# Designs tried in a protein design chat: VHH binders against Mechanosensory abnormality protein 6 (mec-6). Part 9

Target 1, 343 residues: Mechanosensory abnormality protein 6 (mec-6), of Caenorhabditis elegans (o01811)
Amino acid sequence: DLNKRVYNHTPGPCRVLTDNYKGTAGMTYVESQKRVYITLGYGRAHDLKTKTGIAFYKTNRTDGRSQQEMYDLIEMTINWNGYEYKKEFIPTGIDSYSSSNGRVLLYVINAHPNHQCIHFFQIVESSKLNHRKAICDPSFSSLQDIAVVGPDRLFVTNMAAFGRGWAQILEFSLQTGQGAVYYYDGSKLSTAASSLIAPTGIGYDAKRRILYVGSMIRESIFAYKVAKDTTLELLYEMMLLTSPIGVFVESKTGDIWIAAHPVIHESAWHYTHPENQNIHSPSQILRIRIQEEGNSWVTTEPYANDGATISASSSVVFTDEQMLIGSSFGRLLHCDLTHSYIT
Key: E = the ipSAE of ESMFold2; O = the ipSAE of ESMFold2 at other seeds; V2 = 0.75 times the mean of E and O plus 0.25 times the DockQ between their complexes.

## First folded at step 1 (VHH)

Design f07 (framework vhh_8h63_2)
Fold by ESMFold2-Fast, scan of step 1:
Structure f07 (fold): chain B 343 residues (1-343), chain A 122 residues (1-122)
Amino acid sequence: as target 1 above (343 residues)
Amino acid sequence: ELQLVESGGGLVQAGGSLTVSCAASGRIFSDYAMGWSRQAPGKERELVAGISWGGSTYYADTVKGRFTISRDNAKNTLYLQMNSLKPEDTAMYYCAAGDYSLYEYFTEYDYWGQGTQVTVSG
């Protein structure tokens, strides 16, 4: 909307954790390890010198680590034979599965223009990723985000013709209803939902069996009940009046955190001019609380920025009164909440 | 791909005990919710016990207090210890695995074994 504008505010003190990477586009939280895993280098789509990879950030501040270690982003060593990954790997969407025995599996979208795949990794020796397999289905035209529901079982959004980083939205006529949600069962890919309008962020509440899917163009979140046979039943659509990009679900509370682009025409223009360091597009984080009875909800806005501090927020994680915000074009931001209740 | 193989079934007298086991091969066993279902002739299949990824357990009212489900993730093995057996416990017992299933709900499992017969005589 041409008339939208952002009023800058924070939920507490914030710190920029890194400027070394052009893009911190996706994040996943592993509670058992007290770590957030972050995809790095989405800017590689526009600058071939941009470093790519996966790193983690430790959320446990009371483990006796030094002050330096408390704020360090630690890069993972990726063991991926037969691939020039730093040249061809443009990681974006990421999600994880944690087993009861402490094993962690990571699932990562490679948004490379010539091949879009989902890569399956296992965390080994604390700081190493072993590549296990990839799925590179011909239907993968514009993968956005992943929601893991079990070991090697996941939902994934495909936006259609418009990709996150190199989509030329202003150059293309929008083909309404070309988006989909695919489901992978560890062996075969199927279509879980079709004829969707620009699906983006996706998040799964395992305890409530609800899948949340963002629509960038509709400016809404769709809530689906996941049936026992993995088919999706639409429960309701939550209107946001902003474009959702990333979704994070608090499993215990059911609260839904959204990384959003509040002025979609400015973020669209930024995506068409990604090399221009003078362009800033706004960032916005929403928190949605669903009432226990019925389909009513309350939306709050813990964070908003005009783009000068962080442009085009694309991912968010909330843990232990701490919030991390990632961006397709920039910085990783860490904010402490001031012990104020968000209503 | 996950393969499940049951063993330990047999004939036991009413009031007796029996342990059936399920050996899993293939994918990471510890990442699955596991369960035991049974089916007697002329009856519908019922879930008798379930165990979550985290070790939380569920028991059907018909077996609660008599049966104990457990898992050994290091050996990729699921167990069902059956005590105070009754003739109505006579059934084919099936091991099952699923990645969505919580022990608190009726579960639809993705993988099933061939079954092991348990017969309880009067």
Scores: ipSAE 0.000, ipTM 0.155, lowest interface PAE 17.1, mean pLDDT 77

Design f08 (framework vhh_8h63_2)
Fold by ESMFold2-Fast, scan of step 1:
Structure f08 (fold): chain B 343 residues (1-343), chain A 120 residues (1-120)
Amino acid sequence: as target 1 above (343 residues)
Amino acid sequence: ELQLVESGGGLVQAGGSLTVSCAASGFTFSNYAMGWSRQAPGKERELVAGITTGGSTYYADTVKGRFTISRDNAKNTLYLQMNSLKPEDTAMYYCAVTYDSEYLFGQDYWGQGTQVTVSG
């Protein structure tokens, strides 16, 4: 229902970490470093004049730093190694892999209008990214999000065959299944799932070997069992009654965190006018716990806002009773969880 | 399976010379930057020398002018020639590979090491 409303509430005290960046569309958590890596600048990237990049936020807060220093983002320096996309970098979806030798690999969607690619980086010297390679398959028309399952092995969602503009709007209006999940094995790209309706966020539960894929138009999450040969078996569809955009799987519990757009027509209007800071679209975070039998779940709503604090929540990370919420239109929100919303 | 096997360590008198070598297998050696790190008991591991795929070299200030790193791509072997050895050079020496051809710091894999002991 396009006339949905949200009831504003928070899980504990929240603060806006930054208004300096015009987008915070994607996030990934690296537990070994106690850092969340964030993609910056998406909301104004059409003209390529907005500063874009990657930054990190430290989740391990140590006494002896000022309150300001505790909440600062630290920008990464990117070494492109001669790669031509430095000035055409529009980062959105991001995920990471931490190896047993302490190396961290980052995988980043470049959502450039004419060139959709996934860039492969290695974190070096704490605050530097070295570019390793990119994959730019012709099928990459509308990449949304990445779920890493191993070193240089990942699933990626492609939302629509027509990419963007009126053709994509027509595709969605007809409710045709032209979305896909692709799998990259370190060498070759294959189609893992097809005929999907507007797939968005994607997350992987390594312990259960379950891949969760959001569908914006169906207002649901698809749960797939991942076989050893990486083929997907649909287990069930979880109805949300809201449009999922970002998916995060909590490693300790297997809980599924979702950044959602509860009023999709307002978010769509905002996407047509990303530079207008007077437009607010609602934000919503859901938390799902799968029950013991694996065929039922409990859904709670730790956060909801009418868009005044943060518009169109696009990503979420939860760690150490802290929740971070990002948006394609800017602001990064930090909340401490003081209440358990799932029992 | 990626494998790095170091050899050539031993006991040497101060002022002497040793060459340690690293035999690499399980990957395309010529496509990767390689390095030598060392670790003495109770100390942090130190990168002492590195060499890129193009042959550019790096040396830590502690060994600059005394050590020379080289590679033989036809033999899949990395070398470290150590001259004018000091007791302070006593350490386990590790061969390392990285996936970034331009980055010599933060190696991805280490071998089991070869012990170099310098007495005076």
Scores: ipSAE 0.000, ipTM 0.120, lowest interface PAE 18.0, mean pLDDT 78

Design f09 (framework vhh_8h63_2)
Fold by ESMFold2-Fast, scan of step 1:
Structure f09 (fold): chain B 343 residues (1-343), chain A 121 residues (1-121)
Amino acid sequence: as target 1 above (343 residues)
Amino acid sequence: ELQLVESGGGLVQAGGSLTVSCAASGFTFSDYWMGWSRQAPGKERELVAGIYSGGDTYYADTVKGRFTISRDNAKNTLYLQMNSLKPEDTAMYYCAREVGYSLEYYYMDVWGQGTQVTVSG
């Protein structure tokens, strides 16, 4: 339905944290640090000399910071360790692994058209990243998102056989299912799922061993059981009536948070004109709770906006009654939730 | 400018104990994984112990059960308590700042000048 309407609402008070980098496309939460790591600059990096990078935002409000300092993003310094293609860095999807020994590893998609790779970083000195390696497989044509399942072990979505342009639009129109989920075991890349229609956001529930994969064109989430050999068994498909872009699994509840584009043709148009700040495309956040015995789920919509506050929401993190929303076109929202159950 | 300064080395009889310490400056000590390496004459440098910001520790098989690594983040100081010392433990001991860890590899980027430990016997 191309005539979808968005009614603006919030789950509590929201503030804009940043709009300087023109993209906050990916986020990952590191609970041990009370930090969200955010990829910067994606939506305008292809055509404009926008600053790209990685920053973190602290979710802990009890550390004695001033009110302004509580809402600041802190940029990470990247040590590329001699990596040749460091200038071709357009970060998007990101996920993390935290060990019991305090080590935090970050995995970041580089969406540069000529250098589609996954970069492996380690956090050092609180605000520094050391580059460890990159994987740049020839099958990487349209990488979207990462779900980490262990140290240097991850699932990644590849949305389409073709990169952005008319060939990808034709691919989607024909629904030929050229999307895939790849699995990396620390040494070797393999195909975990194939023949998918526009897979986007991906999230892993480690306690239940369930992998959630969004499909932008089907307007659904696929739930897979992850076997011991990392093969995927489809459990069910959840229809959303909206296009999922980012997926976040809340560790405490198993709730599935989705950043969605409720009117996909408007976000597609916005992406062709990212420099025009007068173009707005709608944003929507969904929260899904799987009911007992897994036979049904409840979907709520804690946030929706016509695009004026934030356009084309692409990532979401929820922790400690706080929600962060990112977008490929800029702005980062911080919302405090006033109720335990979202309307 | 960042600096690591080791102290506490000396001559000790086989079966004895010794504690070496490392004073760190010029960086946020509590954010780093810290380690001790040693080098004996004619041998390659060996990582013997590491400690992460959360307190988790690593030990080489050659020293496991005999050496204990610890840190005092308030004093920016790293310690290595060495018990049941053997002549084979004779080496220059270096404090190191670890910049990365990936599976079976440890990366050290800052090294001190070292403190000599000699075990007779």
Scores: ipSAE 0.000, ipTM 0.131, lowest interface PAE 17.7, mean pLDDT 79

Design f10 (framework vhh_8h63_2)
Fold by ESMFold2-Fast, scan of step 1:
Structure f10 (fold): chain B 343 residues (1-343), chain A 121 residues (1-121)
Amino acid sequence: as target 1 above (343 residues)
Amino acid sequence: ELQLVESGGGLVQAGGSLTVSCAASGLTFSSYAMGWSRQAPGKERELVAGISSGGYTYYADTVKGRFTISRDNAKNTLYLQMNSLKPEDTAMYYCATKSWYTSRYSGYDYWGQGTQVTVSG
């Protein structure tokens, strides 16, 4: 199994939207705007020379744009409102909340080494972000992803007690459960789940009140029922045969989309040598549908690549028969789905 | 209607080899992850091998280096090649389309009728 092979395939025609950015690690979909917001520049958290930011991509094909403009990313301007944080902004995990009056709030993980924070923004004037606040709890050692459940209320995954280096490698090798899911209620941070092994992507199904949490090392997704008081009840663990990194829940169907690293030793090697253009690590996207009785599921694989087109897929969004795939190593793919493959 | 039909089981001596197969119908086989689970008398069902639609493989620690899972998408068939068989490999082997389990580790998914593998010592 150290010699896993990938069979390259796509769900329809794909195009690379950008090759200029180092890292497209996080994405969130804002349906009211027909936009996907994408975090840019994460690849090496210690590399302060990498240009970082947040951009959006429009999914609506009928808004009067030229065909040339249809595939462009538009960078957001950030107004920090006097926030005096002197460390570089290294955005990774991102999620959003849309209110009935059209207000959109963004929540973004700043993955700076030793000073991990979640930044709270409001979208203003179409392409501007106003900074509202940040939470920078000492327990934030290795934040991965955010699932928003309401205005300023969110779950966040913390992958490991140690953020980097030999201590984290030893933690993973021993499968010591030091990962957690934290919950922020708008005022206080609490631990929603603990003793987890390498939790990564997280997604929330608001209609079913189910929280999905990926585990990179267990190669599984944990499904939790979210109670009225936001406590979590573990329902089941779904084995994937691959390492989940990003999780996206499709609001219309409840389908769970996973961006995965199918050959974890190759992506681990790539993370130690991110500037080497000759290293390619495989990418894989899964789509999971829970069956009616809730005690079984079906998995399909809309996309797989040996890493030449996109390495180590880290995020995915699906909307309107369109799939966007991001990676910590850069590139952003847009694929059109020609058919639904779920039976 | 989804159907999984296992075949190829039988009696084999310790140290021997055997290949079991699973013919799938009622699904778009090439789009699904597939696996092999086994259950010995008095024991819980164990996932021993899995393969994604893209060809990525998983093996339980108990069978690593001895078993090889493969698929033939043109024939809608899943295979498990078992080498260096041990008496503790004796079990009913089930073809599966997906796997999951609860916090109690008692979850299971859809599988066929099974094929019996008996390893004598």
Scores: ipSAE 0.000, ipTM 0.251, lowest interface PAE 13.0, mean pLDDT 79

## First folded at step 2 (VHH; framework vhh_8fcz_2)

Design e04_22D (from e04 with K52D; at its last look DockQ between E and O 0.35; V2 from the best seeds 0.00; counts 0 for: pae O 12.5 > 2)
Fold by ESMFold2 at other seeds, look of step 2:
Structure e04_22D (fold): chain B 343 residues (1-343), chain A 121 residues (1-121)
Amino acid sequence: as target 1 above (343 residues)
Amino acid sequence: QVQLVESGGGLVQPGGSLRLSCAASGFTFSSYWMNWVRQPPGKGLEWVSGIDQSGSEKTYADSVEGRFTIIRDNDKKMVYLQMTSLKTEDTAVYYCARDRYSYGLEEFDYEGQGTQVTVSS
């Protein structure tokens, strides 16, 4: 009975930004726009009825909006430019690249079981996405998350050889190590790391050139040095003793935020029965501050919930004293932060 | 080996027009965003305009939007800046710049000598 290990707490006042989608799985912060982009509708990949799409939350609280408007999401309109498989779009992992001239590119994982792809967008006209291309490699079986290291240069995690079902459960039980990190260099895809055990969230610290990759089954974050030729060198493992699902790296400090599932068997039940309102997975947000790379770090827990308020936390963004928490099948939360739990 | 050669600057009255040209060589031109940046007298560089690989997406600084138009010709490896309704504040040396696909210290390559634009009565 592990539910006693999760003591509910928040970093400050929280509210629901949306309940209108079955899943708010991925988020990325675009500092040049002061926007958090959110992918919507991951539950469709698990046969839930939901609208899918991409929206953003404006983090600038002094832009003249009313108090009610401060928490609005703005849905993006997608110009697919004739892309044939637009109806098979279930967005999840997301990241961005911003240039100094204001150009913003978005890179989005399509988690559709029969159309696993990376979609390349440009943001245009403030609330429109222009589809540029997709890469849909046969090796993509369980894409989870994406980390951008340059324009059209990115790493993606592929969690398992099997996308779902009994075969995937057996794969995890045997820890066969069929997960991988792939690298796209702007023209071709290659394997950057192989034989990984259930890689999930991925985040990049551009200042230090360190790629952090979560392992759901090992309950750890692996830190890789990204060489100039973009090869990965494993530096160390941070054992979390909780299953990391989403990773967010603060650009200024290098602090690492983790959306995690502290009770793995409840998470497994939730993912196999997402339609059952009585099955929840606890939600946890960790913050890791590296004091000495490879040697010491401090972990704090800004948020924890037994699953009643938010189940199966999958993503986190921290910016402007605000924290957003996304979930695999449910609502999107926003919290204001006090420093009582953050040092 | 990257070469960017700016031309077309000159002296013009307020409200006038000029067209700047940039000839590019030494790289795969069609693979890069191209930009115009400028350096007003006694000031640092400021970004003016950018254009994507195909020429379909164009971006402008607020101070020039509606007055300047960026254009590229991938066959001739040229970038142009059509400037209209020029103001004295537009006086600067204008540089053509290629985007760098790197997280390095510089986002743009400034390889040319620039072309002087002077707007005065």
Scores: ipSAE 0.000, ipTM 0.279, lowest interface PAE 12.5, mean pLDDT 84
Fold by ESMFold2, look of step 2:
Structure e04_22D (fold): chain B 343 residues (1-343), chain A 121 residues (1-121)
Amino acid sequence: as target 1 above (343 residues)
Amino acid sequence: QVQLVESGGGLVQPGGSLRLSCAASGFTFSSYWMNWVRQPPGKGLEWVSGIDQSGSEKTYADSVEGRFTIIRDNDKKMVYLQMTSLKTEDTAVYYCARDRYSYGLEEFDYEGQGTQVTVSS
């Protein structure tokens, strides 16, 4: 609907953490470190001039930092260990794994149009990344997001057969099933699900072994059971009536947070004209609480904006009564969730 | 099939030095973190040191930091543990282990028989 309206609201006070990059597309929360890692510069994949990189936000509000320091981003330094394509690195989808010996691994999608890869990093020292390896399969045409299920064991979404441009737009308009979820088992890449329609965000609930995959065109979240042999069994579809782009699963509760584009044609305009400040896409954050798997869930909307404050929300993290919202081409927001009060 | 062959152990006086070697085969050695783990007499396994794929990052247990150095050679598929200032509490069987990146959550694969290090007066 061309006349769809988005009514702005927030869960509490919000502020901009950075405007310094064209894109803050992906985020992951590392609970052992109390850090949210953010990928920066997705706009370079769409020919915008921007610095790329990875930074983190420290979520601990009681560690003695000043109010100004509490909102700082700390940029990571990458040791590429001689990797020859480091200048073609455009980080987007990201997820992490914490090992029992204290190591923290990061897995990052490279969205470069000509070098779509999954990059494997180790977090070292306070703010350094050591590059371990890259997986660059010919089937990677439109990688979107990662869900980690173990050390170097991950699922990734590949949204479409065509990587960009009008061919991809036509593919989506016809709702062809050319998207896939790939699985990497630490040695070998395989197809975990095929014939999907524009899969985007992906999130994993480790306690329940459920993988959630967004479909931008179907405006739905698909839930898959992850078997012990890592095969996927489709359980059900949650129809959202909005286009899911990013998925975040709370590890303790299993609640599902969705970064979504409620007006898909405005999203399409924004992606075709990312440099134009007058063209923006509404941003929406949903929270889904499962009451009975497959049968009953409650959906709330902690955040919505017509695009003026943040356009094309692409990722969300919730922790410690804080919510961060990333965007495809723009700023990173932080919001405090205010308590309900009884008076 | 993964094979890890440890060598270089022996009897050493306190304060002495020793270098352990580990020869690896049967897997893509340069794709894995490698570790040293030890088992003191009558005790369980304890982690000693680890090294990433390129050798650029090295980690050590608190009890050996400053005394032990881990080194790898990807061309020869070797991992070494250079031990100095040895103490009697370093007495153990030392195992070379690769990090496990396969199904499950087990951290290390132990395939070798280990090499005995004995530090005594």
Scores: ipSAE 0.000, ipTM 0.239, lowest interface PAE 11.6, mean pLDDT 83
ESMFold2 (binder alone), look of step 2: mean pLDDT 85; pTM 0.868

Design e04_34E (from e04 with R100E; at its last look DockQ between E and O 0.85; V2 from the best seeds 0.00; counts 0 for: pae E 9.1 > 2)
Fold by ESMFold2, look of step 2:
Structure e04_34E (fold): chain B 343 residues (1-343), chain A 121 residues (1-121)
Amino acid sequence: as target 1 above (343 residues)
Amino acid sequence: QVQLVESGGGLVQPGGSLRLSCAASGFTFSSYWMNWVRQPPGKGLEWVSGIKQSGSEKTYADSVEGRFTIIRDNDKKMVYLQMTSLKTEDTAVYYCARDEYSYGLEEFDYEGQGTQVTVSS
């Protein structure tokens, strides 16, 4: 839509957590550690000069750190255990699994255009990752995001048949339905849903066994029931009138947070020319509270920006009255939630 | 009330150096990224440099990278801009600004008079 306008607002005071990476695309919250893990450097997949890596933000505001250290990130050291393609690693979509025995696993999409894979890590020694394995399949053309449903059991979205460029843009304009959700059961990869139109963010509500999948082109969230055999049954569609990119589900409430692009063609230009400082894509964060599943829900908008402060929001995490916003090519924001109507 | 007081500007020849200072008060200084922005004669505001709360991360506009260094002292609530290899294009009023995201307005909030830097030969 050529004339759509974005009215800037925030849920409270915000600040930049990092601006050193071209891209802070994916995030996951690990409650047992009170940490948000962030993937860094997605812009390298689009030929931007940037370092890549994984870092975390400590969400506990009362852990004795000084005020200025409160906003520092801690970068992870990766032990690749001899993995030969480690230099091809461009992390983006991420999710985690916490075992009852305290073990924490991270699952990370590698968005490298010529080496798209899912990487399996274990967190060790506070700030180290041990690489366990990678799953690379010929069908991985445009991996976007991960939702973990158990140890080494996960769903991933593959957005389109073409991985980037104008061919992908043309595919979206024709709405050909070439996207899919894949399921990995711990040993084999299978197709859980096919013929989807630009699936993007994905989030799982473990208590209700509902998988939420965003569709960028349909501007909607699809809710799927995850059966015991892990097959997906479409329950309903929530039409948002904005393009969802990232999905975060609060584990305790089931509330759904969405990082969205309200102006699709500006997003397309931004992704085509990510180094151009004059080409912005508005950023929007929605919160959906389900009143009655499938019948009624309340949508609020905790954050919106015309792109000047943060372009192309791609992920969101909410915890402890704090909201973090990641972006495909830019900075990472942190906001305190001080307005009661948001929380 | 937020107060930002800039100083250290002046007239300098091309290739010269200056150090700008900014004294901050009226807010929790260590909770904000701090920035320098500038307004060249007859033009709009232009971002120059930014520095993280702890000082561990610094960012620069392409036009000044390698020539300018931003520094902060959280104990004294001060921000500095060390400028070297100055060019006539650097002529501007320089403002110290904190990042302001809470009200959905421009990414910077500044209230000082600024400090004039003139590079001429």
Scores: ipSAE 0.011, ipTM 0.515, lowest interface PAE 9.1, mean pLDDT 85
Fold by ESMFold2 at other seeds, look of step 2:
Structure e04_34E (fold): chain B 343 residues (1-343), chain A 121 residues (1-121)
Amino acid sequence: as target 1 above (343 residues)
Amino acid sequence: QVQLVESGGGLVQPGGSLRLSCAASGFTFSSYWMNWVRQPPGKGLEWVSGIKQSGSEKTYADSVEGRFTIIRDNDKKMVYLQMTSLKTEDTAVYYCARDEYSYGLEEFDYEGQGTQVTVSS
């Protein structure tokens, strides 16, 4: 048996933040608000019955809330401003832009099979979203994740030229890279990188101007320098030996957190049968600390699970000694970090 | 040091109702999801229902959805399971359990003695 085995461990005590949605796929941290925004209901893209929406978790543990309310999520109300396809909204990849004056913008990938779009929101009245516009380009076939570099300026990953089916399977098997990173400059979309093999998670380190892009099939992270004109120059590849799905970059340290699927065939089976409680996909969280850019880094594994507690981890956020883990079809976890030698 | 004491079981006819109680001590009750699990005669444990720390979110196994209601009272450190429309397959020893998401392979902490529920005519 050549099967990769997963040994469960956590960085400290963990708990479920929600188990009521089929999917908690994407997350972004807004430091100015001390909030993690979570996209809910990705399973609807795979025909699971679930509510979809966006909620947030408040990370400030000293804000006077009771112990039992500390782990509650607050759901956002969306003002669609007459957008015709609001019933086709299945949120997944998410990122944000905030300024010192308190204005916060959210950018959300719609994973609906027949309505692949990037939705632009502004947060208003603490828990309301105003829809501003949607970008629905014909080239969007399998949008995965989004990284924001300025107001209405962003990179997105499109995993394959074919959105689903046997054509996509052949594409991955032959490794004839049909994935891309697109750049939106506020008015038009362009290709920032092409011929990529299954790009998935994407994260931006604004201080160092480095864009990290995961490749599910190559089991690696590619690091790109973002030039002043926003063109991408490949710097290096970090081989992980696990399939990266979500990427989170700590703004203060530049440390890279990765939500990964260590057993890709079990992940594929889980995505094919997300309704079956007996079909699990292991969940893994890595933390990478760069010691010498391009040459050396230290990788630790703060979390691993065989899928029983959480399957198919797809996103991760770390802040204030707290780690949140989102999943493609399931629950949202929160862990306190008390095992520093693991993290 | 976790203590969970279940009560309220008994003999009930099919279609009847019963309310189980669980008294918790030895831990910060309001920090944990609480669950009910059951062990039918000659079978392994199966999960029945769970409830979030604040009580704002409740989950149920498919076999009991719509018939059972989980309730918690954080001031009294109590968990309840309101059972209605009982069936003979609901016969089991019922345990309340604290969710454990800590380091290791364990997912639940089953410590109490349980309470017997028998549904027969």
Scores: ipSAE 0.032, ipTM 0.560, lowest interface PAE 7.9, mean pLDDT 85
ESMFold2 (binder alone), look of step 2: mean pLDDT 83; pTM 0.854

